# VH-VL binders against q67yc9, part 22

Target 1, 181 residues: q67yc9
Amino acid sequence: DEPVPTPWPHQFHALMFMNYSGDLSMIDLWYDWTNGRNFNIIQEQLGGITYDLEWNNGTSFFYTLDESKSCRSGQLEVGILRPNWLDGAKYLGQQNVSGFLCNVWEKVDFIWYYEDVETKRPVQWIFYTGREAHIMTYEVGAVLEDEKWQAPVYCFNKEKKSLSTKGALSEFKGYKEKAAL
Key: E = the ipSAE of ESMFold2; O = the ipSAE of OpenDDE; V2 = 0.75 times the mean of E and O plus 0.25 times the DockQ between their complexes.

## First folded at step 17 (VH-VL; framework fv_nezutatug)

Design u4 (at its last look DockQ between E and O 0.28; V2 from the best seeds 0.00; counts 0 for: pae E 10.2 > 2)
Fold by OpenDDE, look of step 17:
Structure u4 (fold): chain C 181 residues (1-181), chain A 121 residues (1-121), chain B 107 residues (1-107)
Amino acid sequence: as target 1 above (181 residues)
Amino acid sequence: QVQLQESGPGLVKPSQTLSLTCTVSGYSISSGYYWHWIRQHPGKGLEWIGYIWYSGSTDYNPSLKSLVTISADTSKNQFSLKLSSVTAADTAVYYCARHRYSKGFYPMDVWGQGTTVTVSS
Amino acid sequence: DIQMTQSPSSVSASVGDRVTITCKASQGIYSWVNWYQQKPGKAPEPLIYAASRLQSGVPSRFSGSGSGTDFTLTISSLQPEDFATYYCQQANSLPYTFGQGTKLEIK
């Protein structure tokens, strides 16, 4: 029998190094299925920090906490990724990646997913846009304090718009519907 | 529109150094991507020589590593190939090409027209 | 190095024919295979990437399939402009390597 992807923990924290054709960023990812929320804190190389807060009802907030008080909100057709979103993915075999022996799956039109054979931790994600995510840390069960999940007050005065934000995970959101199938 | 153009001497004597330059237009080589050199011996297939990343990092084909140097001049938006101690085996059409990523997600999508280099006394 | 064994070396076909070219990798490389078309006196041009993804601007009569070690390029209905030499390429590991090429000639 072919191996199957390990479902995501209901709660975890990960740091990711992102590479998009040389454009580098760091993402501080907080996944919280239990409370129906996902948080990406995006640090651009020698740039600013963008906060991407997502609720399971499809609402997303993109904001900064600097003096500009920038915020955009939108509505997606689907919520956050479910723990077993990789179900049905095609197994491609094993490969050594970054010194880790990995099982590799393809979620069609979305992502190639690399998982360490031994520890079952994600190692690398390659999106169909070409963006590469390198999982630097992976903390199962880690939860961010509730207070830090709050979008700033100026976000709630904005009207919801289409989500076309350019960023480290902008394409990830664009392909979320495919992952949800 | 991104374009690549190879330039350099078409004739090189044995034991000398082959020097080629690829001039890029329509995109800054310091903005991203990997920049490759590939060659094709007459009537033969394609051989990858090496690349330089936009950051300046390089990788070479192990079969040519000791003889190859790839460099970049961002001020001129050019990257170059130097192949030392050439022999008749180095006679080929030399191509420069652009590649979005280091892994094989996308192909080398933009190529120069190629320049013929003949090694002869 | 990863060897890419391409077959056939040459094939003669007529306009309208279905043509299939194969490429076998010496080891598993998932879907990290690209296909290029090269016409005489010209540089290679990309056709397929990631084994099965059609490059922008390439006609839909071209398709790619395969994973692991066995890959195929298919032209469903050959057109006059398709007579050229085709190359597979692995980009799973350095050094990048190409197949020997397949020259598609008019019958």
Scores: ipSAE 0.012, ipTM 0.581, lowest interface PAE 9.2, mean pLDDT 90
Fold by ESMFold2, look of step 17:
Formats: C-alpha cells, sequence, structure tokens
Structure u4 (fold): chain C 181 residues (1-181), chain A 121 residues (1-121), chain B 107 residues (1-107)
C-alpha cells in the first residue's frame, strides 16, 4: 500500500535551517500538543532573534527580548498545528535528498513534505512560496521548561510596538487558517 | 534578474578540446544552486552533460565522464565546460542552466541562450 | 539510464484544438517528470514540474498528469504562441534524460 505521513509526536524539539533564495535563518521549534502550545525561536543570519509563541486557543505573541522590547500579539481563528495535519496528503513517490531516501507528499497550495523512509523522521519541507526548511536535529519527547512559555509583560500593554514582518513560519499560519475551513 | 550567457568558439577541430564558459549575472554562483551544461544535437533531443554544485562538487553523464570537466571561477562568476577529444558527434547547441535545491523536484529554471558548436575539419 | 519515449513526434493542429502529448519512462519514476517548451531559436523553458505542477506564469490551459511510467501533457485550447517543440524530462535519477521531443505545428 501507499505510505502515509507519520503524525507529529505530541512533544518534540527540532532545530531547523531555513533557506529562501539565500535568506537564511535558524529556528528552534518546541512543539507541545499535550499542553496546547508551540514556540519558535528565530535567529536571522547576522540579525536579531524573534520569539513566536502560540497557544491552542489561538493566542499568539511575536516578540523580541532586546532593548526595543517589541511585541505584537493577536488572535488566530485556529490553534496550533495538529499532529495529524498531513492526513490526506497526496503521495508523490520517493526521492533522495541530502543523502536521505525520502517519501514525498504534497498538500496543494501549501507544502511538499519529505520523510526519511527508514526512520520516519522529517528531513525537509518546502513551502509553496519556495521557502525551504531543513531539519538539522530532531528530538522526540523533548519538553521546554514551563517557565520559558511565558510571554514578556510588555506583550500585555495596549501600546502598539513594531515587530519584524519577515516571518519564517508565515505559511503555517496561513495554512492553519485555510485548513479550518 | 538572473541571466546566463554562454561563450566560446563556434568551430572546433576533431580530437581537440571544446572549451565553453557560462557567465552568470544577478546571482553569485558560490551562493547556491546547481549549475548545469546541456546540449542539443541537430535534429535530436536534449542531452544532459553534468553539473557543478555551488560548493564545487560535480556529477557527469557517465557516457561522457572520462571526457568532461566542469569547473567554476567564483572571482569571475563563471562556470566552464571542457570536453576533450571531440568528434563530429559533439556538434550541438550547448546550454548552461541553473537548477535549485531538491533538483529532482524542481526543473532547471534559468537557461542561457545557447551557443552553437560545430566540430569539423 | 532511464529512456523517455514521447508520442507523437509531431502534431499539426489548429488554434482552439485540444492536444495531448504522452511520455513513457522505461522504468518507474514516480512523479519526477518535468515538461519544457522550446520555441525556434530559443532555449527550453520549464512548463510543468513534478508531473502536474504548473511553473509560475504558465497559463492554466496547460496541464500535466501521470505517475509511474506514463505521463501526459495536455493543452486544452491551443493559442498561436503554443506552436513549439515540447520535451519531457525525467528527474528521478542521474543521468537526467529527455524525450526526443514533439513538434507542434500550425495547420
Amino acid sequence: as target 1 above (181 residues)
Amino acid sequence: QVQLQESGPGLVKPSQTLSLTCTVSGYSISSGYYWHWIRQHPGKGLEWIGYIWYSGSTDYNPSLKSLVTISADTSKNQFSLKLSSVTAADTAVYYCARHRYSKGFYPMDVWGQGTTVTVSS
Amino acid sequence: DIQMTQSPSSVSASVGDRVTITCKASQGIYSWVNWYQQKPGKAPEPLIYAASRLQSGVPSRFSGSGSGTDFTLTISSLQPEDFATYYCQQANSLPYTFGQGTKLEIK
């Protein structure tokens, strides 16, 4: 039978290298479905660090911890990405990438997803925009300390502060909104 | 906008070495991508010759491997093809092309205009 | 090496016609087929990748389908600018190989 994508573990940490036509960043992704939260720590190449904290009730914060004390908060219509978000993906076959034999799936207008045939771990994914995520480390069961899941107090002020609009994960947020329909 | 331009002699004698250069503008060849050479024989389809990866490693068509060298000069933003011991069968239009990561997934997205090479005495 | 066999070698058609070009691989290549269009005196240009995905800027009258060994390029209503030669290319394994081409000519 045709292979199906492995659902995401309920808790994991991944270090990802993002590449969009030479625009580079590193992302630490802490995914915690059990507690309804995920946290992306985004290091731009020779740039700043942006923190993207999301909750399953749709509450989201984008902030910095530098002297600017910037925070943008908002409410999404949907929560964090479900473990089985790849259900129904169209299988495209196998391909060797970066020395890994992968099964490849697509979700139309969103993503091409590569999973190692032997280990069933993600190797890379390519968003419809052409942005590439390369999985550098993948630690199933890893949990970030509860204290680290707190947004800074300045995220709760009504004063508008500027945040970077260059979001490495913007495609996931758009996908989550469309998938709710 | 990225542009590729082939250059080299249009006429080469049998048994000599064919040398072609692709000049790239609008993108640094050491920053990413696969850089390919492809040729098109008279009245025939296209034949892949080989590539150089932006970090310098190469792969060649096995049918040509002993005769082909692809190299890069990053200071000039150029990559080159050398094909030794040419015969009339090497008469073709030669193209250079760019190919993004996950090369089995993506097509070659930017091509040069092509340069005609004739091998004759 | 994986051989790609295109059919037909040429087609004469009128503006507005539906045209189908097929490509058969000598072994299974999943969905790893690209299609290129080449106009006289010009380099090939990508049309379709991963068997069925349209390259950016390609009109929706072009479509691709197939998996495994059998692949199809369809032009649903020919326009004057579509008269060209079309090539399939397998991208499953090196060396990359191309079909022999299909020349689409105006009647």
Scores: ipSAE 0.006, ipTM 0.586, lowest interface PAE 10.2, mean pLDDT 86
ESMFold2 (binder alone), look of step 17: mean pLDDT 92; pTM 0.942

## First folded at step 19 (VH-VL; framework fv_nezutatug)

Design y1 (at its last look DockQ between E and O 0.05; V2 from the best seeds 0.00; counts 0 for: pae E 15.6 > 2, placed apart)
Fold by OpenDDE, look of step 19:
Structure y1 (fold): chain C 181 residues (1-181), chain A 121 residues (1-121), chain B 107 residues (1-107)
Amino acid sequence: as target 1 above (181 residues)
Amino acid sequence: QVQLQESGPGLVKPSQTLSLTCTVSGYSISSGYYWHWIRQHPGKGLEWIGYIWHSGSTYYNPSLKSLVTISADTSKNQFSLKLSSVTAADTAVYYCARHRYTEGYYPMDVWGQGTTVTVSS
Amino acid sequence: DIQMTQSPSSVSASVGDRVTITCKASQGIYSWVNWYQQKPGKAPEPLIYAASRLQSGVPSRFSGSGSGTDFTLTISSLQPEDFATYYCQQSYSTPYTFGQGTKLEIK
């Protein structure tokens, strides 16, 4: 029998190195299925920090905490990725990636998912957009303090400034419907 | 607080087997992580010897593979190094260390204080 | 095996100075680089992991940068307790390998 992807733990923290056509970023991903929330803290290589806060009801906030006080909010049709979002993915075999022997799965038109054979930790995500995520750290059970899941007050004002949607969550958001299949 | 402590004879004769033990406290070696041996020849840099995973899997530096054995005793919360057929080149400070490799790009975060082993007739 | 070429071998500096140490990997290793500080008679202690992440308890004057093959450790303002030997290390693949070390001495 072919191996199947390991469902995500209900709560974890991951540090990701993201490469998108040479644009590099570091992302702190806080996945919290238990509380229905997902958080990307994105540090651009040559830039500031952007925050991508996502709720399972489909509400998302994209904001900065700098002097610009920029924030964009949106309502998506789907919430955060469910723990078993990789169910049904096509097994492609094993590959050595980033020092790990990985099982590789494909969600067609979405993502190639690399998982360490031995520990079952995610190792690499390659999106069909060309974006590559290297999972640098993977801390199962880690939870961000509740106070840090609050979008700033200016996100609730009418005057909102649009922000870039770069990052892993933006890719996930774009393909959530496909991931759900 | 996690602590590692190396122990063993400080003097070994040439052609004999060097045997060291790392005693871990504050964390069970069977709970996770990789457990490493590293050595440092006097006045030189660091040389990685090998590791044992909490499951018992081992990997050795190819330069030393034929001579190295790393084992673990979970009942004592210890892991050990054996280096056979030692020469003067094996004179070094030997360190054991813990590594969160299973969790990502972490360093060897906890080291023993090191134990000096001299190979001399 | 992956070679880690560290430079310089030694550097003399004064308190308050900015110090930079570099490490070059023989192949691309993403961010699988750690930096350690070792004082005489002591075991190495981690400073930086994942090329740029500060180890818990390490002063913010220490920073790491780089990806792929070129990596840098920076001490923004040298303190008396920082005089030591520093090592880079790759953990991309076994066997793990260290740089030759950089001895940071007081000028």
Scores: ipSAE 0.241, ipTM 0.759, lowest interface PAE 1.7, mean pLDDT 91
Fold by ESMFold2, look of step 19:
Structure y1 (fold): chain C 181 residues (1-181), chain A 121 residues (1-121), chain B 107 residues (1-107)
Amino acid sequence: as target 1 above (181 residues)
Amino acid sequence: QVQLQESGPGLVKPSQTLSLTCTVSGYSISSGYYWHWIRQHPGKGLEWIGYIWHSGSTYYNPSLKSLVTISADTSKNQFSLKLSSVTAADTAVYYCARHRYTEGYYPMDVWGQGTTVTVSS
Amino acid sequence: DIQMTQSPSSVSASVGDRVTITCKASQGIYSWVNWYQQKPGKAPEPLIYAASRLQSGVPSRFSGSGSGTDFTLTISSLQPEDFATYYCQQSYSTPYTFGQGTKLEIK
């Protein structure tokens, strides 16, 4: 009777505009369930670029390619978001958002998710923290070349540290740890 | 300036249905936010009843779900509470409140002044 | 249901005193705690959200802290207008629940 959120396609690229109380960034999200990998390339407004690379076996890297050559790596208990991670979301009805008529769902105390009624594409999602993700482009079936999924060598020859739970997309990391997704 | 005002009967007999209305001014209830009902018992404190999402969908406290209906009338910019089969335990001050998108991150930011309801045995 | 336990239930204090009110959740709720101030005959008003963030217009003498299960509201130098009842509220999971309240009275 109620619409159900569309599972994420197994492979896609999204360009996202992020806003957290005026702190702005652009994120290229390369989601690749088929190959068990997920890559967020995060450009802070007039700032640096951070690479957030996750594998379905729980291997995770958070690194830069600037002169600092920083990398934090770790082993998470869970892999990447599953395509059906929105299962069980509570339907909240329809809302016009930025000129799109959207179906809206909530996963309580985590996220509001807005999906275009006509195209079934995500339009935006808003985290419990107030961080907003606005989907600017959404390319189903896009695949990032394999060689670009390689973490830098300095991620492997250093002692591992705890992965940061702060910064862009920290809400997804917290959600995955809590929900064992 | 957003304002919320509760209205309804102050006295209700046991077994009847309590019906309250919250009138919203300064903001359209269909444009955003979650719209809540909360009650405050003299000896038990504050209890969350439920909300209606700006789209019209509802969510209720499970302990009251079979007794509670929250609805909206967008043409009057109002939302309402109906509580069936009331008892003396339902005597309380009833508040309506507005709540921003991310419920866990933001408080209920605008409250009505409250309306006292007494259920007389 | 997540239970929120406030302490103390009441406190008698003088203007200028430092007052600390605590709230303990029955399970971990990250930082999803709000604090409200309520004066007699009036609705609760938001004071602190996300455990430590001041609501707009709230004086800087109010502060909040904590994460997980243990949360604290502090008034650094009590003013006459601060005599009220204070409630914590978890907004981690429905049903949203409140502490029993702490009544702050003038000595």
Scores: ipSAE 0.000, ipTM 0.452, lowest interface PAE 15.6, mean pLDDT 84
ESMFold2 (binder alone), look of step 19: mean pLDDT 90; pTM 0.928

Design z1 (at its last look DockQ between E and O 0.31; V2 from the best seeds 0.00; counts 0 for: pae O 7.1 > 2)
Fold by ESMFold2, look of step 19:
Structure z1 (fold): chain C 181 residues (1-181), chain A 121 residues (1-121), chain B 107 residues (1-107)
Amino acid sequence: as target 1 above (181 residues)
Amino acid sequence: QVQLQESGPGLVKPSQTLSLTCTVSGYSISSGYYWHWIRQHPGKGLEWIGYIWHSGSTDYNPSLKSLVTISADTSKNQFSLKLSSVTAADTAVYYCARHEYTKGFYPMDVWGQGTTVTVSS
Amino acid sequence: DIQMTQSPSSVSASVGDRVTITCKASQGIYSWVNWYQQKPGKAPEPLIYAASRLQSGVPSRFSGSGSGTDFTLTISSLQPEDFATYYCQQSYSTPYTFGQGTKLEIK
């Protein structure tokens, strides 16, 4: 029997190290399927912080909290990734990466996903573009307080973009280039 | 922009030690990747010799196991091959190459020009 | 050790021909196969990775397919610059191993 990817827990926090050809960032990823929300808090290396907030009804905000008060909002056809988003992924066997023996799967034209054989935790995922996401901590069941999920008021008076991109994975690739997922 | 260049003697006598050096420019060998030696025998295909990981760990082809040493000098941005007790069977073109193995699916993406080594009396 | 058996050992073809080269692994290796092109006097250059993915800058007339033990490299319409030797290589586990090569010659 071929192993299957472990569905994402309904709620977790991960601290992640991102690398895209030397462009480095740290991301706090708060995944909350229970409340239909997903939050990437993106710290660029020696740079600013960008907030990428997504709701399961497709409402998305990409904003800063600095003096610029910038916000870009949009409406996506699909919501946040479902816990079982890796269903149907193509199994590629086992590989030893970063000191972990991992099961490896591919979602074609999107991602290579590495899961620790021993602990069943994600270790890394690599986008087909070469952008790398490395899991540094993985806290199953962690929940960010509701107050912190509120987009700033200046996000609500801006023009929204209607994205009609087909498929959640393709939409993610095109719209959320800096996020972990 | 990454360039690998092999250097060393082109003629080695039987029973001696073959010593080759690969000089890397445009990328620090301590920053990542696996650094390989591969050889190509006259009229035959390619044979993997071994690698050194940027942390210093090595792996060697079992067919050469007790005869091979691969080492790195990060201050010179070089890695080297030593093959002891050579015979005529070790006559080949020797290549050094860079490889992103941590993800499993990349090929050896940058190769040196190759250096011809002849083992002859 | 995983043996890679490549066939044919050589092929003689004309510009415009479709050429297929096969590679067989001695055990299942999923899609962990690379293909290289080598021109005389030069080092091998990567062509295909992960059995079917084109390396950056490689013309679309090249394609790869297969999984498990049986793999193919196809050139859909041969061009003059394609006359070279082609190697498959398994990247599943060490020791890495190459096929014996296929020399593609002008007919």
Scores: ipSAE 0.140, ipTM 0.684, lowest interface PAE 5.9, mean pLDDT 87
Fold by OpenDDE, look of step 19:
Order: C-alpha cells, then structure tokens, then sequence
Structure z1 (fold): chain C 181 residues (1-181), chain A 121 residues (1-121), chain B 107 residues (1-107)
C-alpha cells in the first residue's frame, strides 16, 4: 500500500523559510485546530512583520503592528485547514530533501508536500505558484499564548477591506476558497 | 517571456576547454530554480551535464564531473559551462535549460535554441 | 545511474493513428518521469511531467501513464505536427537520464 499523508497535529508550531522567486521571508506558523485558529507571523526579508490571523469561522485578519496600523479583515466561506486536508493527494514517491528522505504527495494544482519518512514531519512545501516553504522547525503540541491571538483594536473598524491575495501562504487561502466551491 | 540563449565558440581543439554561456532574459537567475546544461551528440539522444542553483550550488553528471564546471554571474544574468580536455566525443549541440520550479517533478520547461560545438583539430 | 530504456526506437504511423511509446526504468522511480518532444533543429519541449501530468499548452491528445518502472506516452490521434522524436526522462535522482528516443515518422 502507498503511504498516506500524516494528518496535521491538532496543535503545532513551525518556523518556515519561504522563497518566492527570490523574495524571502520567515514565517512562524501556529496551527491550533483545537481552538479553531491559525496564525502566520511573517517577517519579510526586506520589510516588516505582517500578521495573518485566521479563525475557523472564516474570519481573517491581515495586519501590521507598526506605525501604519494597517489592517484588513474579511469573511471567508471556509475556516482553517483541517488536520487531514491532504487526504486524496497523489503519492509520487520518495526524494531526499534537506537531508531528509521524504515521501512526496501532490494535491493537483495546489501543492507538492514533502514529509519525512521516519518522523512524519513536514519538510518542504512547493506550491504550483513556485512558492517554496522549508519547514525549519516543527514542534508538535506547541501553543501560542491566548493573549497573542488578539487582533489589534484598529482591525475592528466598521469598514472591512478585502484581504490581500498577495504574500506568503496566499496559496492556502486560495485553496480553501476553491475547496469551498 | 523567459528566453535562454547559448553562446560560445563553435569550434574547439582537442584537449582544450570548451566554454559556453547561457544568457537569460525575462527572468532573474537569482530566483530559486535550477539552471541546466544538456547536450546532444549528432544523431544521438540527450545527455544531462549538470545544473547550478542560484545560490551557486552545483551538481554534475558523474561521467563528466571531473571535467565540468558550471558557474553563474547574477550581475549579468548568465550561467556558464566549462568542459576541460575535450575530445571528439564532446562534439554536440549544447543546450541550456531551466526548471520552471525548484524540484525534479517539473520538466525543464524553457530551453535555449542550442549551440553546436565541434571538437576538431 | 538510472537507465531509461525507451521503445520503440522508431515507429511509422499515419495521421489519426493511436501511438504508444514506452519507457522502462532500471529501478523503481515512482512517478518521476517527464516526456519531451523534439523536432529537427529544435530544442526539446516538455509534454508530460510527473508521469501523467500534461504540461501547460500541450494538446489533450497527449497523455502519460505509469508508475514504478514502466511508463507510457500515448498520442490518441496523431496529427501532422506530431511527427518528431520523443524522449522520456527520469527526474528521480541525479544524474538525470533520458531514454534513447523514439522517432515518430509518417507512414
């Protein structure tokens, strides 16, 4: 039998190195299925820090904590990725990546997912857009303090703006929307 | 519109070093993709020579490893091939190519038109 | 190194024909196979990647199948522009290797 992707732990923290056509960023990903929330803290190589806060009810916030106090919020039809979101992915075989022997799956028109054969940790994500995520650290069970999951007050203005389709992990948002169809 | 173009001498004497350059336009080689050299002997199939990553990391065909050097010049958006101690067996059309993405699951999607190199005294 | 044994070396066919080209890997390489088309005096162009994925812009009459060691390129209904040489390529590990090619000629 072909191997199947390991469902995501209900709670984990990952530090990811992102490369998009030479544009580099580091992302702290806090996945918390238990509490229905996902948090991407994005450090651009040549920029500041942006925060992408997602809730399972479909509410998302994209904001900065700098002097600009920029924030965009929106309501999506779907929430955060379910732990078994890779179900149905096509197994392509094994490759050595970043010193790990990985099982590789493809979810068509979305992602190639690399998982360490031994530990089952994610190693690399390659999106069809060419964006690459290198999973530098993977901490199962790690949870960010509750108080840090709060969008700033300026995100709660009456006027909602459209969420950016640009930036790190935008592919995931696109996938979720597509999956809701 | 990404384009690759090979350039270099079409004639090389035996025991000399073959030097080719691939000039990339419409796309920066500083992106996270592999840049390849492939050759095709007259009337024969394709032979992979090696690649270079934008970081400078390289990998070569073991059959040619001791003789091959691939380098990149990001300032010129070029990468180059050097093949030392050439013989008649190195007579071929030489292609440079790009992976569309950074892993082998994608094909080499953009190729140069190829440049013919003849090794002759 | 992984050897890719391609067959047949040449095939004669007519427009409208179904054409099948096979490639056998010397070891299991899962789906890490690409197919290319090359016309005389031109560089190869990708047709299929990951054994069965159609490259963007390639007509749907082209298809790829197989996994492990045996792979197949199929042209469901041959068109005049399809007469060319075809190559399989493994991308499982370096050195990347190609099949010896199949020349598709008009009958």
Amino acid sequence: as target 1 above (181 residues)
Amino acid sequence: QVQLQESGPGLVKPSQTLSLTCTVSGYSISSGYYWHWIRQHPGKGLEWIGYIWHSGSTDYNPSLKSLVTISADTSKNQFSLKLSSVTAADTAVYYCARHEYTKGFYPMDVWGQGTTVTVSS
Amino acid sequence: DIQMTQSPSSVSASVGDRVTITCKASQGIYSWVNWYQQKPGKAPEPLIYAASRLQSGVPSRFSGSGSGTDFTLTISSLQPEDFATYYCQQSYSTPYTFGQGTKLEIK
Scores: ipSAE 0.020, ipTM 0.601, lowest interface PAE 7.1, mean pLDDT 90
ESMFold2 (binder alone), look of step 19: mean pLDDT 91; pTM 0.937

Design z2 (at its last look DockQ between E and O 0.03; V2 from the best seeds 0.00; counts 0 for: pae E 10.9 > 2, placed apart)
Fold by ESMFold2, look of step 19:
Structure z2 (fold): chain C 181 residues (1-181), chain A 121 residues (1-121), chain B 107 residues (1-107)
Amino acid sequence: as target 1 above (181 residues)
Amino acid sequence: QVQLQESGPGLVKPSQTLSLTCTVSGYSISSGYYWHWIRQHPGKGLEWIGYIWHSGDTDYNPSLKSLVTISADTSKNQFSLKLSSVTAADTAVYYCARHQYTRGFYPMDVWGQGTTVTVSS
Amino acid sequence: DIQMTQSPSSVSASVGDRVTITCKASQGIYSWVNWYQQKPGKAPEPLIYAASRLQSGVPSRFSGSGSGTDFTLTISSLQPEDFATYYCQQSYSTPYTFGQGTKLEIK
């Protein structure tokens, strides 16, 4: 009777417009549960590109490909988001947003999630921090070439450091850690 | 502790532009809430005018859309209302209010005390 | 526009009475209804959100119910500080709209 959130497809690509207190970015999200990997390619407005690469065994890389050749790597206690990570979300009813009629769910202290009633595609989600993700394109079954998932060599010749909880998607990292406890 | 305070002229002549400012203290306007203007007419109830998200995204009541502009100045921690071509029908108490970043599901939790605007010659 | 029709327009009641105020939406809006209390010379203050959830700090004598088109605010035992005007408000879609108000007066 009450709708439940559609589990994430095992493989998809989404282009997301991000807004956080006027800080704008575009993110290419490559989600690949089948191969245990998740990749966010983050373009800041008139700024640089940051690569946020996660593996299901908990290894994570946060790097650039410009002249700075920056890389931070670490080991998280948990892997990537599972397809059914929205299980148990509380249904809040339907709302019309940006011309889409959406089912809306909440996970307390984490997220409000909006899904198109007709197509079952995500339309937007809003983190408890106020960071908004607006889904601009959504391509189920899309797969990024294996070569593109390789972290650059300087990630392996650097000291391991704890990964920052600050950044465009820090809310997901915090959620995963808390949910594991 | 978050406080909102409306300011502006209490008397405006017909056909002029009404300009009001809401000053926010105890919270940064850029930290992820919607900022609203609402008015209350003497012989009628409450009327929603519109909102602004700090990045500049706005939505306006269609009945006022061609006449209203809401803007934000994050450096002053303020947002403002301009209503052009006013008539006596625009006489009201004007409130500013804060609203959780989820669109309209939660109440407007903090309101200003209101400022009375009279439109007369 | 979604119209919110509130009734009654006024209620005369005594301390200790149970009072019920109703609000009807012109279309289905699930639970996207808020209730506000406004005392003379003051701004409205939130009481109830999501049709039935109490705002923090609101006494438990206030309750809300309903879904779809028909909504109710109930005060189980009036206190002297409850004499005010009450508004329902839909938050389903813009323009957000309010009921006409219910003035609760002491008998």
Scores: ipSAE 0.007, ipTM 0.533, lowest interface PAE 10.9, mean pLDDT 86
Fold by OpenDDE, look of step 19:
Parts: C-alpha cells; structure tokens; sequence
Structure z2 (fold): chain C 181 residues (1-181), chain A 121 residues (1-121), chain B 107 residues (1-107)
C-alpha cells in the first residue's frame, strides 16, 4: 500500500519560512485542534507583524497590534483544518528536499505536501499559487498560553465582512472556502 | 540516468491506427511521475496529446480524446500511445516525456529523442 | 483551453546580444510557465520552470520572469550554442499548451 499523510498532531507549533514570488515572510503557526483554534503570526520581511487568528466556528480575525489598531473580522463556512485534512491526496513518490527524503502528496488545485519519511514531520509545502512554505521548526504538543489567543478589543463591535484572500496563507483560507461549497 | 525511447512503425496508412511505445530505463514508471505523449507536426509547434499515471489514470487533449488511448505496462516499464483513424494531419514527430506533477511547479524534464510517423497511402 | 501567445515568431541576433522572448497566457496561471529550447532534429529541453527557476545545468545567462499572464525569457548575452527555437508552455492545467515558438537565428 502507498503511504498516507500523517495526520497533524492535535497541538503543535511550527515556524515557517514563506516565499511568494520573492516576497519573504516568517510565520509562527500555532495549531490547536483540541481547543478549536489556529493562530498565524506573520512577520513580513522588513515589515510589521500581522496576526491571523482562526476559530473552528468559522470566525477569523486579521489584525495588527501597532498604533493603527487595524483589524478585520469575518465568518467563514468552515473552521480550522482538521488533523487529517490531507486524506485522499495522491501519492507522488519520494524525493529529496532540503536534505530530507520526503514522501510527496498532491491535493489537486491546492498543495504539494512534503513529509520526511523518517520523522513524519512536514518539510515543505508548495501551493498551487506558487507560494512556498519551508517548515523550519516543528514542535509537537506545544501550546500557546490562552492569554495570547485573545483578539484585541478593537476587533469587536465591528461589522463582520468577508475575509480577503490576500496575503500569507490565503491559500488555506481559499481552500477552506472551496471545501465548504 | 533516466532515459525514454520511442518505438513503432514510421509509416501508417490513412484510417489505420498509429501505435507507439515508450520504453523507460533508469526509473520505474510504477514509482511515480506522469508519462506524456507530445507531437510536433513538421515545421510546427508542439501539441500535447495526453498522459498516464502508472495506476491507469489518464488525461487526454480534448481535441484528440475520442481517438487516443494511452496505456502502461509496468512489467515492461513501458507506456504506449494508440491513435485511431489517422490522417495526414497526424504526420509528426512523436515524443514521450516525464513529468513530476499533474500541473504546476516542474517541467517535463526528460524527453525521448522522438520518432517520426508519416501518414501516407 | 489556455492559449499561449508567444512573440516574436523569429528574431535575428548576434553573439553577445541581449534577447527577450515573451509569452502571454489567455488567463491568469500564476507562475506555472516553462520554457524549452529545441535544436533541429532534437527533442525540447527544459530551460526554465515555474516562470523563473533555472533548470539544472542551464547557464545563468538564461532567466525567466513574470506572473499571471505575461512571461518573459531573457538571454543576457547570446552564445553560439543558443541559436535554436524556444517554446513557452503553461503547466497550469490540461490540456497543456505551448506557445508558437520563437526561432532565434544568427544575424
């Protein structure tokens, strides 16, 4: 039988290096399926920090903590990625990537997923848009303290709008929206 | 190193079936990759015909779909092209090639040298 | 089907010249464009993939750029071995389609 992608741990932290047509960023990903929440802390190259906070009920916040106090909030049809979201992906074989022997799967119109054969950790993601994610660190069981999961006060008492599919990790948001159709 | 080699009759009569085989060496087709047929009419550009995954999954150019069949024989490490009801328009150099994904990131990275097929009465 | 409009159809240049070939897709295809070089009697060989990535072994004088619908292949300083026909190809979706080709000839 062909190998299947390893389901995500219910809780983990990952540091990712992102490349999108030369635009570079780093993302601290906090995945917490247990508590139904996902947090992307995005550092743009020579730029500011953007926070993308997602809840499994479909509510998402996209905000900054600078003086602009920028915040967008919206309601999606789908919540955070389920641990086994890669189920059904097509196995493409093995290849060496960044010094790792990886199993590679394709989810059509979404992602090529590279997983280290030995450790079963994600190594690289290539999105159908051309965005590349390199998983720099992967800490299974790591949890961000509850106090850090709170959107700022200026995110509330505003009209919820459709979230933009622009910016880092927009592919995931787009995929979730499509999956809800 | 990975090599692809096309083989088959260089002359086919109109209305007959063109049959070609691509033999792969240096890599097992059952290990992955999509395996393509491409052709080039004399003095013209390139036309994609279709591909096969070793499990039998295929996709064809809609302009040729009704006439094209691509198959794979993992035991021989070969894949084949059949094009029925040929006409002079099917005269071309036929290439087989390897492609890592169904779409996107990588090119068709290894090609055969091509085989000339002439359709003539 | 996605159309790839390649230009020019032919270009005459001299060794050392800078050469630019363009390809326009009929719709947005992100960066999923490949460039191939074909010499007479030979199969196409990949030069560039994902619009701007150099295929292994390809000289650095070759470069690719573009995203969305407009793509460019550039040879910074033409060498004698570069006279050939070049093709762009979209790998966004099937059916895969190629540009009409650009024949690069010696002036």
Amino acid sequence: as target 1 above (181 residues)
Amino acid sequence: QVQLQESGPGLVKPSQTLSLTCTVSGYSISSGYYWHWIRQHPGKGLEWIGYIWHSGDTDYNPSLKSLVTISADTSKNQFSLKLSSVTAADTAVYYCARHQYTRGFYPMDVWGQGTTVTVSS
Amino acid sequence: DIQMTQSPSSVSASVGDRVTITCKASQGIYSWVNWYQQKPGKAPEPLIYAASRLQSGVPSRFSGSGSGTDFTLTISSLQPEDFATYYCQQSYSTPYTFGQGTKLEIK
Scores: ipSAE 0.422, ipTM 0.808, lowest interface PAE 1.6, mean pLDDT 93
ESMFold2 (binder alone), look of step 19: mean pLDDT 91; pTM 0.937

